# VHH binders against RNA polymerase II C-terminal domain phosphatase-like 3 (CPL3), part 29

Target 1, 181 residues: RNA polymerase II C-terminal domain phosphatase-like 3 (CPL3), of Arabidopsis thaliana (Mouse-ear cress) (q8ll04r923to1103)
Amino acid sequence: FASQKLSLVLDIDHTLLNSAKFNEVESRHEEILRKKEEQDREKPYRHLFRFLHMGMWTKLRPGIWNFLEKASKLYELHLYTMGNKLYATEMAKLLDPKGVLFNGRVISKGDDGDPLDGDERVPKSKDLEGVMGMESSVVIIDDSVRVWPQHKMNLIAVERYLYFPCSRRQFGLLGPSLLEL
Short names: E, the ipSAE of ESMFold2; O, the ipSAE of OpenDDE; V2, 0.75 times the mean of E and O plus 0.25 times the DockQ between their complexes.

## First folded at step 23 (VHH; framework vhh_gocatamig_d2)

Design G3 (from P1 with S53T; at its last look DockQ between E and O 0.82; V2 from the best seeds 0.78)
Fold by ESMFold2, look of step 23:
Structure G3 (fold): chain B 181 residues (1-181), chain A 120 residues (1-120)
Amino acid sequence: as target 1 above (181 residues)
Amino acid sequence: EVQLVESGGGLVQPGGSLTLSCAASGFTFSDYWLAWYRQAPGKKRELVAGIYTGGSTWYDDSVKGRFTISRDNAKNSVYLQMNSLRAEDTAVYYCARTETSYGEGYTDVWGQGTLVTVSS
């Protein structure tokens, strides 16, 4: 009488976290970030990371550690990103430092492309083919509805998480970012 | 013009070694992650090895201990040393660049590929 867990498919960027390349951060904001990171590093549940080996800052969405803990009890967790496997591997390590949440259930789409196609940056969509065959047995959490043209009934759309000023500029948004508040 | 140009492919015997080279031009090489992918006939392209801006490396389990990726920022080049080659390593090998702007990493530039054939 034991039942299988339902699947929960989680987008990474702007859903669980926000990242910024080192050279996308202005000097005045870097000073603030370094101070915040030093203070954050001493906490058991870190939310701000400076990754020298990747050349990136990463800020986790508030509440994500509690969310992942609770969701792992109810769902079989999957990560799904339009990023490539190098990026996906590092973000999975960040979100699952003990290796007990995802167990290799990480889907990366940024490795696809035609080597002879001069337009290899054509926008791509996400698909459940690599996760589950029955849409009613999976829940998807993502900030972007547009990337799920075939799975809208399974999607819970969330507000885009924009911590860094460069991320707000990327989306053409006015006003201060969460870092600047 | 952003370019990646592979060289060093060829025919080798099982157990042999081969060094692939990738020369980059048209961009600030040290700011990007670099990788080698491979594609055998009828199969999907797969990541073989990667090297981050800070020099840390990643390897697929099928090549760990046999392949070594390295980069030389002064020469704008990335290399793949392949040892103990097997028939299953036969593929076209592609050099690739990872763009990390806008808060995620995705492959945005591919080389033309170099064929590696492992056969007796």
Scores: ipSAE 0.647, ipTM 0.879, lowest interface PAE 1.4, mean pLDDT 86
Fold by OpenDDE, look of step 23:
Structure G3 (fold): chain B 181 residues (1-181), chain A 120 residues (1-120)
Amino acid sequence: as target 1 above (181 residues)
Amino acid sequence: EVQLVESGGGLVQPGGSLTLSCAASGFTFSDYWLAWYRQAPGKKRELVAGIYTGGSTWYDDSVKGRFTISRDNAKNSVYLQMNSLRAEDTAVYYCARTETSYGEGYTDVWGQGTLVTVSS
């Protein structure tokens, strides 16, 4: 009996990658980023992207490609983001250029809000709705434990990946960012 | 005040065309992604089309080839050209802004919506 693969649910932001809007990056850092990105383009596996079409920088977590490759052999991979479909689509393309890793298994929650509910429209919690299979067969990797109130037992909490200074500021962290190191 | 205001909705026959407009105010329009959503009676709201800051577009499969999203940054407006309209396209259409601050794309601003009714 071909053992059904376990499902691996992967958070995107601050887990697999870190992004920053162009206007969130200081001029001094932008110059550094451009240089680094230029160098990155010469690498067989890129990790730093300047997306003009989206107006943001994106940095993939180190080891992401090896991780995804190995994980895909053991798990059915799912992407999960609190962002909307527009964002999820682009991030999925980035993480899975050939479409073989996730095969459309991308969950985005940013579109589910009620337009009349203002800021409360953004879901504050994640669930496994849309993930096929039994909950007991799901492993979740996420930097945020609090967003999984009903699935804590499935969750492997990982350290946040914060590459950009603005992301560190968002979480009230002092000191230099990974970009600055 | 940040605001999105839709217009152009109405009654149209199947096979007809309609252009929706959304006027934005209160923010730097060019810095944001824009999108059209729709919600049919008794159904969940769904993303129909999106346009990124760089002009790239996204479409739901149900509207590909029929709908075109465009933006005019000079006019702070986003449009949805709808051709070959079908009864199933009947919905309230909403213009929405995507905020990409802090590295995530969130829909944070909605218009009030405009009703599109496709009926013979």
Scores: ipSAE 0.896, ipTM 0.953, lowest interface PAE 0.5, mean pLDDT 94
ESMFold2 (binder alone), look of step 23: mean pLDDT 81; pTM 0.811

Design G4 (from P1 with D31E; at its last read DockQ between E and O 0.74; V2 from the best seeds 0.82)
Fold by OpenDDE, fold request of step 24:
Structure G4 (fold): chain B 181 residues (1-181), chain A 120 residues (1-120)
Amino acid sequence: as target 1 above (181 residues)
Amino acid sequence: EVQLVESGGGLVQPGGSLTLSCAASGFTFSEYWLAWYRQAPGKKRELVAGIYSGGSTWYDDSVKGRFTISRDNAKNSVYLQMNSLRAEDTAVYYCARTETSYGEGYTDVWGQGTLVTVSS
């Protein structure tokens, strides 16, 4: 009997990638980004994207492609984001351009808010609703621990991936960003 | 003040057409994604269609080929053209804004909704 694959739940934001809205990027960094993106387009595996249709820059974490390839052999992969379905759809396409890694196993929570209670400032929690199988067979990779109050034992916490200056500011971090290094 | 106001809902017969409008105010409209959601009685709210800031669109499979989302940045408005309406399309339809600040896209502003009833 072929052993059933464990499930791997992958957080998107600040875990697999970092994004910045166009207006969050300073003019001085825009030029640098454009040059880097042009260079990136020449590479067999891209990591930096300027998405005109979404109005945002996206930087994939270094090693993401190798990671996903290796992980897909061992795990059934799932994407997870607190973003909405529109966001999740585009990020899934980015991370799985051939549509073979996730096969629709994408969880987005940003659409579930009550119009009357939809305060983005309210801490939201994540859960494994929508992930098939036993919870004991699920591994979670996320930069945030607090959002998984019921699944801490399943969680592998990773360092946040913050590429853009605005993302560092968001978390109150000083010093140069990865973009500036 | 940021605001979304839906209009155009009403009663329509099966196979009929209806156009919903959403007027936005209080923010730079062109920089945001917009979407239409719907909530039928006793069901969860669901995303129907979305339009990104660059004009690309997304549709739920249930409405593909029948509904068209569009935007007019000059009028700060988003529209949902609904054709070949079915009874199962009956719902309160909500216009919503997607904020892409802080590294993710999330829905942060909702309209009050407009009722669409498809019935013979």
Scores: ipSAE 0.912, ipTM 0.967, lowest interface PAE 0.4, mean pLDDT 94
Fold by ESMFold2, last read:
Structure G4 (fold): chain B 181 residues (1-181), chain A 120 residues (1-120)
Amino acid sequence: as target 1 above (181 residues)
Amino acid sequence: EVQLVESGGGLVQPGGSLTLSCAASGFTFSEYWLAWYRQAPGKKRELVAGIYSGGSTWYDDSVKGRFTISRDNAKNSVYLQMNSLRAEDTAVYYCARTETSYGEGYTDVWGQGTLVTVSS
């Protein structure tokens, strides 16, 4: 039999980290990011990454390393993304470089390209249908409440993490992003 | 219009080889991740191989060492070299694009597919 721990499902984007494609970053911000990334490399735990092979910047939410360490002792950790397996694989490697936190418990929903027609204004929903081990008690951490219509009682909502200016614009928000502060 | 067009499918014997090609148009090819998926009869579509914009690759364990994905940004094309083919490789193969704007990478464009049949 497997462990008797509760499952903790962790949304990736805007919950644990924020990513931006290279071409979405203005030149002035790119210069600042490269300097910050160089300084970040001198720290015991990295939070800012320039992924040349993916063409992306990724900024981890403050406190994430301590959180993952402590949560892994209390829960069976699962990563959840509406991204595809290529994205999920790279983010899992980033968050679990030793391969001991998630043990392949990575859920990616973005590999199905046969979309149903519908009103694009309706938020895309998330669920745990067909995921092994989720018939037991589960806790979900996500920045978006409406996307979990069938698990509202299990959801711990967190503030959306918006580090890059382009991410702030994606959500229609005015004012500076965390990078700009 | 963004388009992905696969070619190169066909009938091959077990142990044989095929090269699949995918011609892309309507977008800045070098900025995107490309992938091959396959769907066998009665099964869900699965990721077979991927190639990131920077050129690094990913392979499903079932094809690692037998299949090679590559891209030619000058020709807006992605390829899948399939060697040592097995009956379980029989499927419709789809070329796909990953969109990474605003962070989360998801598959947003699919080709129409090309059939590969591995039969003795």
Scores: ipSAE 0.783, ipTM 0.927, lowest interface PAE 0.8, mean pLDDT 86
ESMFold2, look of step 23: ipSAE 0.730; ipTM 0.903
ESMFold2 (binder alone), look of step 23: mean pLDDT 80; pTM 0.799
OpenDDE, look of step 23: ipSAE 0.885; ipTM 0.949
ESMFold2, fold request of step 24: ipSAE 0.778, 0.769, 0.772; ipTM 0.922, 0.920, 0.924
ESMFold2 (binder alone), fold request of step 24: mean pLDDT 80, 80, 80; pTM 0.806, 0.807, 0.805
OpenDDE, fold request of step 24: ipSAE 0.912, 0.912; ipTM 0.967, 0.966
ESMFold2, last read: ipSAE 0.775, 0.758; ipTM 0.924, 0.913
ESMFold2 (binder alone), last read: mean pLDDT 80, 81, 80; pTM 0.805, 0.808, 0.800
OpenDDE, last read: ipSAE 0.015, 0.911, 0.912; ipTM 0.271, 0.966, 0.967

Design G5 (from P1 with T98Q; at its last look DockQ between E and O 0.76; V2 from the best seeds 0.75)
Fold by OpenDDE, look of step 23:
Structure G5 (fold): chain B 181 residues (1-181), chain A 120 residues (1-120)
Amino acid sequence: as target 1 above (181 residues)
Amino acid sequence: EVQLVESGGGLVQPGGSLTLSCAASGFTFSDYWLAWYRQAPGKKRELVAGIYSGGSTWYDDSVKGRFTISRDNAKNSVYLQMNSLRAEDTAVYYCARQETSYGEGYTDVWGQGTLVTVSS
């Protein structure tokens, strides 16, 4: 009996990657980013992207490609984001350009909100709705533990990946960003 | 004041066409993604189509090939051309500004909506 693969649920933002709007990046950092991105284009595996169509920078966590490759052999991979479908779609394409890793297994929650029910910016809780299989067979990787109130036992908390200065500010962190190092 | 105002809704027969317009004001229109949502009676609001700041588009499977989202930055407007309309397309359609601050995508501005009724 081929053992059913465990499911691996992967958060996107601050877990696999970090994104910033163009207008969230200071002019001085933009120049640095452009230079770095230019250099990155020459690498076999890119990690820094300037998405003109989206109006944002995206930096992938170091080791992401190796991680996804290895994980895909052991797990059925799922992407999970609190972002909207527009964002999730593009990030999924970025992380899985051939569509073989996730095969449409992308959960986005950013569009589920009712504007009348409160602030859309308030973090919502995540759940495993939409993830096929038994909950006991699910492993979750996420930088945010609080968003998984019902699935803490499934959760592997990872350190937030914060590349951009604005992301560090978002979390009230002082000191230089990874971009600045 | 940031505002989105929809127009163009109405009654249309199955197979008919309708173009919705959304006029935006109070913000740098070209910097934002825009989207159309719809909410049918008794159902949850759902994303129908989206357009990125660069003009790339996204569509829900239910409307692919029938609906076209476009934007005119000079007019601060986003449009939804709806062709081959079906009864199940009946809903209040909402124009929405998409915010992607800090890597989080969400709708931060909604229009009041425009009703589209597809009925024989």
Scores: ipSAE 0.830, ipTM 0.920, lowest interface PAE 0.6, mean pLDDT 93
Fold by ESMFold2, look of step 23:
Structure G5 (fold): chain B 181 residues (1-181), chain A 120 residues (1-120)
Amino acid sequence: as target 1 above (181 residues)
Amino acid sequence: EVQLVESGGGLVQPGGSLTLSCAASGFTFSDYWLAWYRQAPGKKRELVAGIYSGGSTWYDDSVKGRFTISRDNAKNSVYLQMNSLRAEDTAVYYCARQETSYGEGYTDVWGQGTLVTVSS
């Protein structure tokens, strides 16, 4: 239904942040990350997190806090991830610790699947059925164009945010990651 | 071979209890998040409860206060204690390993499922 604001749908991984599990990080890089995380703690707005309970590192894209503050004034914000609810819940808490930006508007698709088909039947695309009801009232920011086959005119594609070396390998890219630079 | 084997399903009356067990093999159990999903006939599969590698837990609102997920890393096992069962809890319950490579989180290994029927 029509609202006073346009909706902004934000992808999480490689758009707003980059995560790597502990065993994907080599010990020499872990040493660098620990130093950076200690320094980052002293800043008013943190960008690097070591999540022991999840077994993960998460690095936020530069400028994200200012972006979210400003975007929240202009748009009704939604998060949309292909990850599962376990991951999505933690990333939403990270991005919105006061719960005032998204207000539960978090879509996670990683739980979809048929046991007979295995996890290879997880949805390969995103759609806004049941979220908006009217696609012309929405802007989408995502690093992957192919996951939005039905909403290309609403999509602003951004370059993937690849901080960890394992993330560059995931996409088959040569050369150093941002952590290594 | 990576395997998850569920047990403990059955028929119970409303208000009853069951404990589901899931024995894991073929991988470093303590490095993974584990979860229980359920699927009623004609419904989408839904996440019921999860447990992170560090031991913190997550619950769907429909089961909070009634269900408890736990893990025993020494026995490579994850459990779901289900109390105060309702007819709406009737479903096939699946144990699931959560792959979190590159940080996204998805199920990459499923058990065969165990049927829980709550009926008077």
Scores: ipSAE 0.656, ipTM 0.870, lowest interface PAE 1.2, mean pLDDT 86
ESMFold2 (binder alone), look of step 23: mean pLDDT 81; pTM 0.813

Design G6 (from P1 with T107I; at its last look DockQ between E and O 0.83; V2 from the best seeds 0.00; counts 0 for: pae E 2.8 > 2)
Fold by OpenDDE, look of step 23:
Structure G6 (fold): chain B 181 residues (1-181), chain A 120 residues (1-120)
Amino acid sequence: as target 1 above (181 residues)
Amino acid sequence: EVQLVESGGGLVQPGGSLTLSCAASGFTFSDYWLAWYRQAPGKKRELVAGIYSGGSTWYDDSVKGRFTISRDNAKNSVYLQMNSLRAEDTAVYYCARTETSYGEGYIDVWGQGTLVTVSS
């Protein structure tokens, strides 16, 4: 009996990658980013992207490509984001250019909001709705434990990946960012 | 004040066409993603179409080939051209701004909506 693969649910932001909109990046850092991105374009596996169509910089976590490759052999991969479908779509394309890793298994929660429900940026809870299979067969990788109140036992908490200065500021962290190092 | 104002909704027969407009004010329009959402009676609001700041577009499968989202940055407007309308397209259509602060895309501004009714 082919053992059914476990499901691996992957958070996107601050887990697999870190993004910043253009206007969140200081001029001094923009120059650095441009240079780094130029260098990155020459690498077989890119990790730094300047997305003009989205107006955002995106930096992938080091080792992401190796991780996804290995994980895909062991798990059915799912992307999970609190962002909207617009964001999720582009990140999925970035992480899975050939569409073979996730095959449409992308969950985005940012579109479910009611304009009357307040600030859509307020962290909401995640759940495994939409993830196929039994909950007991799901592993979750996320930087944020608090968003998984009902699935803590499934959760592998990872350190936040914060590349951009604005992301460090978001979490109240002092000191230089990875960009600055 | 940041504001989105939809217009163009109305009654249309199946197979008909309608163009929705959304006028934006109070922010740098060109920096933002815009989208159209719709909410039918008794259903959840759903993303219909989106347009990134760079002009790239996204469509829900249900409207692909029938709907076209576009933007005019000079007019601070986003549009939804709806062709071959179906009864299931009946909904209140909302214009929305997506904020991409800190990497994630969140809807932070909604219009009041415009009703589109497709009925024979």
Scores: ipSAE 0.854, ipTM 0.935, lowest interface PAE 0.5, mean pLDDT 93
Fold by ESMFold2, look of step 23:
Parts: structure tokens; C-alpha cells; sequence
Structure G6 (fold): chain B 181 residues (1-181), chain A 120 residues (1-120)
């Protein structure tokens, strides 16, 4: 009999990081972000990025680098995003710059959308059915319980990571965002 | 209104070449990621190539080295140069715009498609 690692499936947005489009950030907040990014650039493990090629700011959740390092020794790591493959590719590169954590185990759901869907996003579900051998030996970390109707017993729900003010507004939350603190 | 209009499809022999064009209107073209998808009969639509707002590119392994995506922001256009075409490349090709609001990349505008048939 062979020994197998359990799989750990990680959501991206609001679980490991928070991103904001350049034009979703007010000018005064951009000034703060640019200063913070300059300071962060000097650190060996960065958490704040200004991606000109994508037109986005991205802030990583505190502790993510240590978490990924340790989780990779215990689990076979997978990323699962509701974003499309262009987005998934860039976020995987960000989270795994040396290419040693995920080894191509990235699931992007956003390429499957029906072109006739309306303007408001209809909630889609994430599903591991038919994904290579994972149905009964998986742990899932995600901020959204609703997207996992078929795998509730495998899910560890985490607090939604909301760094940017626009992200708090998206979820209708009162009070300052983490950037504003 | 936001539009993407593809052109350049047609019938080609195996080993041949085609250039697909996608003319965009109704939005600030340079701010968006653009992509080409394709859908063969009886199959799901699949991503073929993408180009980010800053000009970096992405290719599916099945077309890498044969297809080249490019954009011309002055003409509000994205192109797909397809070389060394194979029967398996037969599909309707769609131009698509990726919206990145709220930190997720999703397709919010599709073109109507242009048919590429590789046969002979």
C-alpha cells in the first residue's frame, strides 16, 4: 500500500489576498498605497504589489508566506479561483514565484461562463467532482461557504480579507478598511 | 454600447495561416485584458490566448509557438496570428474582454465569433 498526501484546496480572493483595479482606488488612497508599496519593496517577503501590466493593486494576507511554506510540506496544494485562466495564471505566479508549491494544480472556473448570463454575477459553485481523485481526501480553505454546496464537511471557512475600501463597499460593510487603519 | 467584432475567419488548408482581427468599441480599450477563445462543435469554449492591459501574453499549450496574440491600442484592436494550422484548430473563435473589478478576472463581453475551418 502507498502513502498519499491529503490535498489542500485554497481559494484566492479574500482568502489569501485582496485585489483592486487601479480605477477603483481613490487618489488619496493611491498616494498612501504608493508609499506603503515603496516601503514593502525593501522587504524579503513582499505583501503589497502594484501591477502595471494587469492594472491592479494586490495585497497579500499577513502570514501567507509562512503558511504556504508549511502547508506545502503537509499537503498537496491546489488553487481554485472563480476567476478566468488569465487571472489565475498571474495570481499563481504571485503566490508561487519559484514554481515549487502548486506545480500546475490551479483550477480556474471563470472560463466556463455562459455568454448569456446577465450583468450581475450569478453565484456559481465550486465543485471537485471529476477533479483528479480529490473527492474524499481534501481540505478546503475559502472565505465563502455558499460556493461549496457539495463539500461542506471538507471546508474550513475563514474571515474574508478586505484590505481595500472598494472591497468593503462591495460587501456593504461599515467602518474603515484595513488600508484606512 | 460595448462591442467586440471579429473578422478574418475562413477555410484554410492544413499548414496554412490566418490572421483574426477583433475591433473594439464603446470602452477604454487600453485598460482591459483581451483574449481569444475557441469552441469546436460539441466542445466547451476554451481559452486560446490572452493579452493583459500592460502587454504581457498568455498561450494555451496546444497553440504555443504557432499562434501569436497582439494588440494595437491606437486602433482599439486585438489580433490572433495563426500559423501551422491543424484540423484540430477548426472552431468558432471569439474575442473576449476580461473585467477585473473587485479583484477577480471574468469575461464580461464576448464577440459573436468568426469561423475557422482547417480542411483538405
Amino acid sequence: as target 1 above (181 residues)
Amino acid sequence: EVQLVESGGGLVQPGGSLTLSCAASGFTFSDYWLAWYRQAPGKKRELVAGIYSGGSTWYDDSVKGRFTISRDNAKNSVYLQMNSLRAEDTAVYYCARTETSYGEGYIDVWGQGTLVTVSS
Scores: ipSAE 0.421, ipTM 0.797, lowest interface PAE 2.8, mean pLDDT 85
ESMFold2 (binder alone), look of step 23: mean pLDDT 82; pTM 0.824

